# VH-VL binders against Uncharacterized protein ycf53 (ycf53), part 1

No score or structure here was measured in a lab: all are predicted.

Target 1, 237 residues: Uncharacterized protein ycf53 (ycf53), of Cyanidium caldarium (Red alga) (o19887)
Amino acid sequence: MNRIRFISLILNLDSCDSNIQEYSRLAYVHDLNKLMDENFVSLLLIILKLAKNSKRLQPTYHNVYLFNLLKSYALSEIDGYVLGHFSRGFVNTLMHYKNAQYETLESLLSANNFFEANKFTQQILLELAGEQSKQRNWMYFTDVHSINHQSVSDLNHLWELYSQGNFGFSIQKRIWISVNKNWKKFWKKIGWINSNSKWLKYPGEFMWAVNAPPGHLPLFNQLRGVYVLEFIFDYYL
Unless a header shows other numbers, all headers, positions and changes below count from the first letter of the chain; antibody chains aren't numbered by Kabat.
ipSAE, averaged over its two directions, is called F for ESMFold2-Fast, E for ESMFold2 and O for OpenDDE. V2 adds 0.75 times the mean of E and O to 0.25 times the DockQ between the complexes of E and O.
[cut] marks letters that were taken out.
Atom coordinates printed by the task and the answers are left out, and those that the model quotes come from them; centres of patches stay.

## First folded at step 4 (VH-VL; framework fv_amivantamab_arm2)

Design s1 (from a4c with light chain L96Y)
Fold by ESMFold2-Fast, scan of step 4:
Structure s1 (fold): chain C 237 residues (1-237), chain A 121 residues (1-121), chain B 107 residues (1-107)
Amino acid sequence: as target 1 above (237 residues)
Amino acid sequence: QVQLVQSGAEVKKPGASVKVSCETSGYTFTSYGISWVRQAPGHGLEWMGWISAYNGDTNYAQKLQGRVTMTTDTSTSTAYMELRSLRSDDTAVYYCARDEWFGELSPFDYWGQGTLVTVSS
Amino acid sequence: DIQMTQSPSSVSASVGDRVTITCRASQGISSWLAWFQHKPGKAPKLLIYAASSLQSGVPSRFSGSGSGTDFTLTISSLQPEDFATYYCQQANSYPYTFGQGTRLEIK
């Protein structure tokens, strides 16, 4: 990939490229390694800051992935200054999220620490469901009515953006609909049960990596009932 | 107070079947699974399988697949384990234990008292 | 299946001794290991979960450590009620597997 294509991806000029996750990841690694010594990293970071200042930058999994990768190559004082403008997290900064827990979640997701990100997502959902759910450490199906739509949407977008569109409640809902709301087919397709329709052992048998099956994360305990996830699918997403 | 109470000792001849019960109280039955573990005299602990009390999904140890069936009755908060085609090497104390599917903390935090099954001709 | 091997198979000790039991997994299990105490005529009792977390109600003289494939259970000052067989169990994947047991005997 050339410099113009990188700039196009940063500015989201080709918004229809959302289905090319593997190519995008490979291209970023290949081209950035090739161009690193030409100060191209600093140029791309400056372009991101200018786009943010003009209020034209919206997060996409392509520019989130690129930003995360650029952080690993950033070495100069100028790079540090630019990254300071995104100190709350790339997505948190652009979306103006006010919940400090979302900053922690984004930090975990940006580090590809999906195990802790999953655990923290469950904690946020319990807190949003109310004090009773938080104290018992799980949700009754009636508690989910206390969670507002925007909070679920915000959590979902963080998972989608940091997984190149592979993870999130919206992805899970799309898969669930594609199997006509059949729970066993859904669980099999997202990799929660194996080919013999047996549940995987949490946490060791689950894939804590972006190359897991689509919809694999975040996890939701279906062995305490499908109602909560069904409510999230039918009401919030 | 969480309790798991198992059925009494059984003596069976080779080829017979045995069904052990595990009646639970003190918690929401459908929020947990039940694992079954056995110990033959002079031997170690052996996991037999697991059942969800919510939906009845099971996972059995491969060695016992085809001979073991686990079920639940939510109206009585009771789990059952049936072992068929009994052999002398099935002589063991059989335990049920509470298992949390999504738990990061305490696996097998509560156990039944055990049921001795003796297989002899 | 993941194979669990305990060492030693038996150990003789006196009250007040420090006792160490080891457990080795045939493949990586992260920290997903539990330790159980088993006495004749009684059900097994959970002592340690997640390799190092002490179960509620278990005396502080019991401790666990390790990660990956190598794990240790330590009893810092052995009491008369501690003479029992101890088992490690991997909780990483199905099927669950136990070590063969370590019998702790009076010297």
Scores: ipSAE 0.478, ipTM 0.761, lowest interface PAE 2.4, mean pLDDT 84

Design s11 (from a4c with heavy chain D99Y)
Fold by ESMFold2-Fast, scan of step 4:
Structure s11 (fold): chain C 237 residues (1-237), chain A 121 residues (1-121), chain B 107 residues (1-107)
Amino acid sequence: as target 1 above (237 residues)
Amino acid sequence: QVQLVQSGAEVKKPGASVKVSCETSGYTFTSYGISWVRQAPGHGLEWMGWISAYNGDTNYAQKLQGRVTMTTDTSTSTAYMELRSLRSDDTAVYYCARYEWFGELSPFDYWGQGTLVTVSS
Amino acid sequence: DIQMTQSPSSVSASVGDRVTITCRASQGISSWLAWFQHKPGKAPKLLIYAASSLQSGVPSRFSGSGSGTDFTLTISSLQPEDFATYYCQQANSYPLTFGQGTRLEIK
């Protein structure tokens, strides 16, 4: 879609929440990043301010994509604050377990810093599993029983929302089920092993970008065998 | 050819520190980690910890936590292991070994020649 | 920590013999076990990884088997260069731990 066509759609939006949801979806589908400039952003910001009068926006990756994209074009501290407030509001609606660590993870993910986000996610999971897992820097499958279900769900939602639905434990579980829970087919499909069934070398052979294969990130404890991932998929998701 | 070359033997007094180097060649340094393993005279092999050459992440054996520091220098493809507050029971041959952090564990497929560290009064 | 116990502590054998060395883990370690050969004045050498996978360049007379807690290293026809100390090592849990070693000595 060209710029003129998209502007025509915007001009026909009312303050209804459903129109803003549809606009977010269209922005994602048509990669509006290529159409953005200062004048176009100004028009979008007017529409987003009107959205404040509508029903609460639904927390979808389309909405996170749109608001995170617009935040990068903010020309003032106030506009950046307002757009950040909306994008954080979407994430907060899905999260029940939040603290400074989750805010740090959100900031890494929103900046597309997937390498550090992956590292930080593993640190959070080890801390949630308990003191012995953190000291060992690995989880036994029995240690996963110590992790709060909501904490894993919240971590997953952060990855899903900031990857346009491409990453997260939920995405990985869906792919695992789609290959009839065959671990080797799963690892191949998410890009953790190559065509010769050899593991990729960390970190250089992994893709630290949103266009990696679905489910490619976050990485988890591959060296401890399948048990920890299986229990996360079956028990926590 | 993959090669790990360690620094020479050291003699230290109790309470001193020692820093052993492990210079690597023949592979992409940042694609692998380096583990450190020691063997005291008349004893078996003991794992000390490992370091990622890509980002400097470390994992140390709990009994050495606070006394050991592992570092890397990517510009020279060299790993270092520093052990502080040396005791007589730290007398050992210290080895570096290439280690795969992620994927199928490649458990020490290439080793340095070893560095004898003697701690005596 | 996972304790690795090797048996026997020493074995005397002749060239051409079949030699078996066992390793027992104090907890289940799946197949996360490696075997190393160690000679005086030399660095250890990886022989077997993932309990049964032969390392490139290692003679086929060496083989590994087992899973869970009980593992075996077999040398099918002992050669003069095989006299050494052998160590098992678990990679299931940090800290990584080695067995105490089995000395293979000439009769």
Scores: ipSAE 0.000, ipTM 0.428, lowest interface PAE 14.1, mean pLDDT 75

Design s12 (from a4c with heavy chain D99E)
Fold by ESMFold2-Fast, scan of step 4:
Structure s12 (fold): chain C 237 residues (1-237), chain A 121 residues (1-121), chain B 107 residues (1-107)
Amino acid sequence: as target 1 above (237 residues)
Amino acid sequence: QVQLVQSGAEVKKPGASVKVSCETSGYTFTSYGISWVRQAPGHGLEWMGWISAYNGDTNYAQKLQGRVTMTTDTSTSTAYMELRSLRSDDTAVYYCAREEWFGELSPFDYWGQGTLVTVSS
Amino acid sequence: DIQMTQSPSSVSASVGDRVTITCRASQGISSWLAWFQHKPGKAPKLLIYAASSLQSGVPSRFSGSGSGTDFTLTISSLQPEDFATYYCQQANSYPLTFGQGTRLEIK
């Protein structure tokens, strides 16, 4: 892929989202690495500034990855732009999220700290489910009705964007539907049970990395039944 | 308050089977798993296996596969461990312990009082 | 299977002493280690989980440390009720495995 195509991907100028979704994470990383030099980095920063000011930049996992890569180059222009415009987090700023917990979650996700991001996601869901769920530290199956559907959507969006489309409740739902809503096949496909159909030991046997199976994260406790996750799949996504 | 209460001591002959019960109270039975751990006289603790009270899924220690069966009865909030083809080296105190799959706690936050099983001829 | 080795196998100590028990795993288990106290005629009691987290109701004189393969349990000022056998347990992967135990005896 050339520089023009990368700019189109950043600006969401492609008319067909299926073409963008089919562009693999490995191919994207490989092509970016091949094109990254000081001149291209400077060009991308200028394009991001222009796109942001024109409100044309919409967060996709490609532009989140690119933004994090640009941030890692430690150019003073990039540092100044980040501090001035994205102090609350890239996605939080672009989506206008008004929740300090989402800022903390985005920080953990951007650092690839998936273990703490998972724990924090569970804490947010418990708080949204209500005071009783928070006090007992687990969600009773009827508590899911108290959760705002927009909050689940927002949390899901953060997980999708910082995992190159590999993680999130929406990814889990897609896989669940693909196995005809069969829970055991679903758990096996996302890597919660092993090849012998035995549950993984939390947390040591789980994969806390972006190359884990699609839908592997965030985790959701299935020992209290599938009702809560099923409700999220059916009504919130 | 959480309690796990086990059945009483058993004396069995080699080749027989034993079934130990673990009746639970003070929590939602189907929200947790139950692990079984034994201790032979003068020896250390040995994990035997785990069962989910939600769906009955099990994971047994390999050395006991084929001889052990773990089950649950949701109507009585009771877990069972049956060990078949008993040998003298199965003489031990058998414990049940509560386990939370997704918890930050180590397995075994609450234990039953133990059941002595003696295998002798 | 992950092998857990404790040292020493036994230790003699006096009330008020600082006691340290070591546990080594045959492979990396991150921080997924628990410590249990076992007294004759009673069920084992969870003292420490996740290598260093003190279980609710356990006296603060008990502490745990370590990560990876090397772990320690420390009793900062031994009390009469602390004479017991102590077991480490890896909670990283199935099958769950225990150390052979360390017997803490009165000197």
Scores: ipSAE 0.493, ipTM 0.777, lowest interface PAE 2.5, mean pLDDT 84

Design s13 (from a4c with light chain A91Y)
Fold by ESMFold2-Fast, scan of step 4:
Structure s13 (fold): chain C 237 residues (1-237), chain A 121 residues (1-121), chain B 107 residues (1-107)
Amino acid sequence: as target 1 above (237 residues)
Amino acid sequence: QVQLVQSGAEVKKPGASVKVSCETSGYTFTSYGISWVRQAPGHGLEWMGWISAYNGDTNYAQKLQGRVTMTTDTSTSTAYMELRSLRSDDTAVYYCARDEWFGELSPFDYWGQGTLVTVSS
Amino acid sequence: DIQMTQSPSSVSASVGDRVTITCRASQGISSWLAWFQHKPGKAPKLLIYAASSLQSGVPSRFSGSGSGTDFTLTISSLQPEDFATYYCQQYNSYPLTFGQGTRLEIK
């Protein structure tokens, strides 16, 4: 791939929608490595800033990955100035999220700190479910009704974007549907139970990395029943 | 306030079965699991298995698979561990311990007092 | 299965002494290691979890350290009530496994 086509892909232009969807993570990373140099890094940061200001930039896992990579190449005062326009987080900035907890979550996800990101996601959900859930330190099946749809969608979006589409409640829902809503097959497919249908030991046996099975994260405790996750799948996604 | 109280000592003959109870209080029983751990005289601690008090899901140590059954009774907040086909080397003090599968990362924060099971002919 | 090996198997000490007990895992367990105190006729008691986190109500003279495969429990100034057997336990993966125990006895 050449630089012009690459720029078109990261800007999420209408003519690139199908190409972006078909562009594998490995091919994308390979092409990035071939195109990267000091001048191109600075150019890409400026292009992202201009696209944001013109309201032509929407977050995709391709441009989220790119932005995260570019932060590691920040070489100049100009690069620092551009990065300052995304100081609340790339996705938080583009989506105009109004929740400081989402900034913390995005910071953890961008650092590939999936263990703390999972823990923090559970904390956000408990707080959104209300005082009784927070006091118990777990969500009773009726408490999920207190969480608004947009909050679940926002949390899901952050997980999906920072995992190249590998993680999130939406990914989990698609897998659940693909196994005809069979919970045991679902748990096996996302790697929560082993081949003998036994629950993995939290946290050590789970994979806290982006190459985990699709839908592996975020975790949700199923040993207290499936109702909460089922409700999220059926009504919030 | 959290308490786990186990049933009393048992003396069994080889080939018999024993069922030890663990009655809990001071917390929501169905919010936690119960692990069973034993200690033979002169030996160390050995994990036997775990049961969820919510849905009854279990995970047993491989060497006990087929001989052990763990159950719960939510109405009495009690966990049970039954060991069948008893051998002399099953002589041990048996403990129940509160275990959380998914949470604070602190294992076995409360234990029962122990139940001595003696297997002799 | 993950094998847990403690050393020493026994240690004799006097009140006021600093005591160190080590635990080695046969494979990496990150920080998922707990320490228990066990006295004859009583249930084991959780002292340390996540390798270095002090359990609520446990005296500050107890401390844990380590990660991966090598772990240490330290009692900075031994008290009379500390004479007991100490066990490490990995909770990284099933089956859960304990060390063989370290018996702390009066010198």
Scores: ipSAE 0.463, ipTM 0.762, lowest interface PAE 3.0, mean pLDDT 85

Design s15 (from a4c with heavy chain S35H)
Fold by ESMFold2-Fast, scan of step 4:
Structure s15 (fold): chain C 237 residues (1-237), chain A 121 residues (1-121), chain B 107 residues (1-107)
Amino acid sequence: as target 1 above (237 residues)
Amino acid sequence: QVQLVQSGAEVKKPGASVKVSCETSGYTFTSYGIHWVRQAPGHGLEWMGWISAYNGDTNYAQKLQGRVTMTTDTSTSTAYMELRSLRSDDTAVYYCARDEWFGELSPFDYWGQGTLVTVSS
Amino acid sequence: DIQMTQSPSSVSASVGDRVTITCRASQGISSWLAWFQHKPGKAPKLLIYAASSLQSGVPSRFSGSGSGTDFTLTISSLQPEDFATYYCQQANSYPLTFGQGTRLEIK
């Protein structure tokens, strides 16, 4: 990949690039790292500043990875810009999230702390479901109707963007549909049960890394029935 | 309030079967799994397996696979562990303990009082 | 299977002593280790989970530390009711496995 294609990704201008269908998450990372030098970093920062003043920028996982990589170059101009304009988090700022908990979730995801991000996601969902769900520490099947559609979408977007498209409720839904909504095949495909159809031991046997099977995270307790996750798939995504 | 109460002591001949019960109260039975753990006299603790009270899914220790069966009866909030083809080295105190697949990090937060099974000729 | 080895097999101590028991896993288990106290005629009692988290209702003189393969249980000021056998358990993967036990005896 060349610099022009990376600029198009930052500006979200790539609507039909055949090359993107061939690029895996790893290929993007590899190509980007090969292009990074002081002059390219400076150019990207200028492009990011221009894009921020536009109402057209919708973050992608390529944008998230690039932003995190730019922060690693430790230039004072980048530090000043990030602290001044993205102190609430990259995605949280661009998407104008109104919930302070999403700042914490983004911080955990940006650090690849998927274990704590998973726990925090479950806490947010319980709080959104209402006071009774929060007090009992699990969601009764009627409680899911209280969750705002936008909140589920926002949580999904954060997980998707910080996993290069590998995690989130949306990827879980696509896999669920791909196995004709068969729950056991779904759980096996996303790695919640092993090849003998036995549940993995939480938390040690789960993979808390971006290279886990697609849809592996976030987790959702299925031992109290599939209704809540099914409702999320059918009505919120 | 949470209680796990096990059936009484058993004396069996080699080759017989034993079925131990674990009656639970004080919580929603189907929201948790039940583990079975045993301790032979003079030996340490040994995990035998786990059963989901929600759907009856099981996971048994490999050395006991084919000899052990775990079941639940949701109408009585009771878990059962049956061990077949008993040997003298199956003499042990058998315990049930509560756990959840996606629960807290603390394993076995509540235990039954134990059931002594003696296998002798 | 993950093998758990405890050391020592037995300890003799007096009331008021600081006692340390160690546990080693044959492979990395992160912090997914629990400590249990077991007295004759009673069920085992959970003391510590996730290597260092004290179970509610357990006295603060009990503490746990370690990660990966090496773990320690410490009793800071031994009380008469603490004489028992102590077991570590890895909760990382199935099958769950316990150490062989450390017997704490009065001196």
Scores: ipSAE 0.537, ipTM 0.804, lowest interface PAE 2.3, mean pLDDT 82

Design s16 (from a4c with heavy chain W50Y)
Fold by ESMFold2-Fast, scan of step 4:
Structure s16 (fold): chain C 237 residues (1-237), chain A 121 residues (1-121), chain B 107 residues (1-107)
Amino acid sequence: as target 1 above (237 residues)
Amino acid sequence: QVQLVQSGAEVKKPGASVKVSCETSGYTFTSYGISWVRQAPGHGLEWMGYISAYNGDTNYAQKLQGRVTMTTDTSTSTAYMELRSLRSDDTAVYYCARDEWFGELSPFDYWGQGTLVTVSS
Amino acid sequence: DIQMTQSPSSVSASVGDRVTITCRASQGISSWLAWFQHKPGKAPKLLIYAASSLQSGVPSRFSGSGSGTDFTLTISSLQPEDFATYYCQQANSYPLTFGQGTRLEIK
């Protein structure tokens, strides 16, 4: 992979989303980091400024990762402002609701604070499910019907955008389908049970990092039955 | 009022089995799990294992695996811990404690009063 | 298994004293540590969870701190009812393991 091709992908010049979607997460991250140096950072910042009002910048985890990587370099105040503007614009494009809770979740995810992000996601889901779920601190299978589709979609997009496409309910759904909806195989693939088929001890045995198995986060309590997550997979995603 | 009430003291011979009960009240039994913890005279606390009252899933301390079985009876809101092939060093006070496997960080918030099991010849 | 070591094994103190008890894990356990109070003839009582979170109903004179491998329980102004044995417990991984206990005795 070369710098011109990466610029083409960032700007979606081929008008082909499949180019980006077919690029594996690990390959994308590896290739981008391999090409990255101060000269390429400077070039990318110029290109992003020129594309500031362009519909070509897609709200994908590829671009979110790029922007977060660029922020790790020494930047002028203007460059930092521009990158912040693009990051906020991506989230705002995908969000049906704009409120302090989702802004807090985005902040946690962007900082790779996955433990607090998971905890906060569970709080949002319980509140959306209603007062009874909040009081008992977990969701009955019947409570999922109270959660609207757009809220689940918004949560899913935040997790996907800030995990290099590694986390989110949609990722979990794809893995679930790939094992023919076999729950035990699903849990094993996403790392919720160990090699002896025993549930991991929450929270210490779970991986609170982006390099966890695909679909590892956000967590959903399956020890009280699979109905809620199954409903989300079948009807909300 | 959440209460965990355990069965009475037991005296057993080496090689026998003991089954301790933990009857719960004041909460929805199937919403939590039960952990079992023991303390031998002059020693500290030792975790034995956990059982989910929702689905019966268990996780046992490896040291006791093969000798311990944990079960629940939802109709009576009671958890049981059976320890087989008893040895003199199994003499201890056995506790049940309300636990949550998932979602709570350290929920041993209510305990049974303890059951003394004495293993002697 | 993660070994939990407490120090001191016993401490003598007077009412009104500030008391600190330490707990060391043989491996990193992040913040997944709880503190329990245990009195003879009674069941243990949860005081602190997640290293620093005070359990509901526990007096504010109890506090916990630490992360990784080194943890501390502090009683800021000792009361007569606080004389007991204190245990730390790691909740990071199975099997759950306790420290050997610290016995707090009247001077």
Scores: ipSAE 0.422, ipTM 0.735, lowest interface PAE 3.2, mean pLDDT 84

Design s17 (from a4c with heavy chain N59D)
Fold by ESMFold2-Fast, scan of step 4:
Structure s17 (fold): chain C 237 residues (1-237), chain A 121 residues (1-121), chain B 107 residues (1-107)
Amino acid sequence: as target 1 above (237 residues)
Amino acid sequence: QVQLVQSGAEVKKPGASVKVSCETSGYTFTSYGISWVRQAPGHGLEWMGWISAYNGDTDYAQKLQGRVTMTTDTSTSTAYMELRSLRSDDTAVYYCARDEWFGELSPFDYWGQGTLVTVSS
Amino acid sequence: DIQMTQSPSSVSASVGDRVTITCRASQGISSWLAWFQHKPGKAPKLLIYAASSLQSGVPSRFSGSGSGTDFTLTISSLQPEDFATYYCQQANSYPLTFGQGTRLEIK
């Protein structure tokens, strides 16, 4: 890849086109350090700042990849004023999150600590569903109606951003629709059941890495019923 | 208080079938699974399989596949384990234990008291 | 299937002794190992889960350690009620498998 193609990809991602998002996933496999010099880094920082200031477009996982690359480069190559801006996590820096739980989740996800991130996501969802759900340690289908739309969207967005688009409720919904809402085909496609249609043993048989099947994480306990996940798919995404 | 109570001891001839019950209380039955574990006299613990109380999904140990059936009755919060074509080496104390597929890391936190099944001619 | 091997098969000890029991898995199981205490005439009792997490209500003299393939259960100061058979169990994958047991006897 050359600089012109990379810049074009970044600019096109600002359109929120699903087809462009799928294409942009390939950018994560390229070694962009070969393209980096002071002029190109400066240009990318300008583009990133413009995206942040627009407030109209949600950041993409390609933007997170770019941010982390620039943060690594900035720490060694550019001025302290820019370093201060990039020393904070992507969500705090670009999305103005004020919730300490989301900052903790971002920290876990950015460290590729998917196991703890999954556990923490379940805790957040139970708290958002209300005190009774948290005390029981699971959600009744009626409890999900109490969850704020924006909170589920924010959780989903964090999982997408730090998984190269591989994880999140939105990717799970897309796969569910692609199998005509057939739950068994869905579970098999995201890797929750094996080739013999038997459930994987939590947590050892699950893949706690970004190269797991698309939609593999975050987990949701389908053995307690599909309604809660179905409601999340239909009403929050 | 969580409690699992099993049916009483059984004596069977080779070739017969046995069905052991495990009645639960003190928690939401459909939120957990039930694993079955046995111990033959002088031997260690052996996992037989598990069942989800929510949807009835099962997974059995390979050596028992075809001889064992696990079921639940949600109306009575009871799990059942039926073992067919009994052999003398099936003589064991059979236990049910509360288990969860996902979310909890403390498996088998509550057990039934055990059911002695003796297979002899 | 994952094979679990315990050592020793039996150990003789006195009240107040420090006792260590080991468990080895035939393949890596991360930290997904539990320890159970089994007394004659009673159901097994969960002591430790996730290799090192103490089950609520279990005395602090019990502790677990290890990861991957090698695990240990330690009783720091043996009490009369601790004489029992101890089992490790891998919870990494189905089928779930137990060690053969370690019998803790009075010296």
Scores: ipSAE 0.534, ipTM 0.799, lowest interface PAE 2.1, mean pLDDT 79

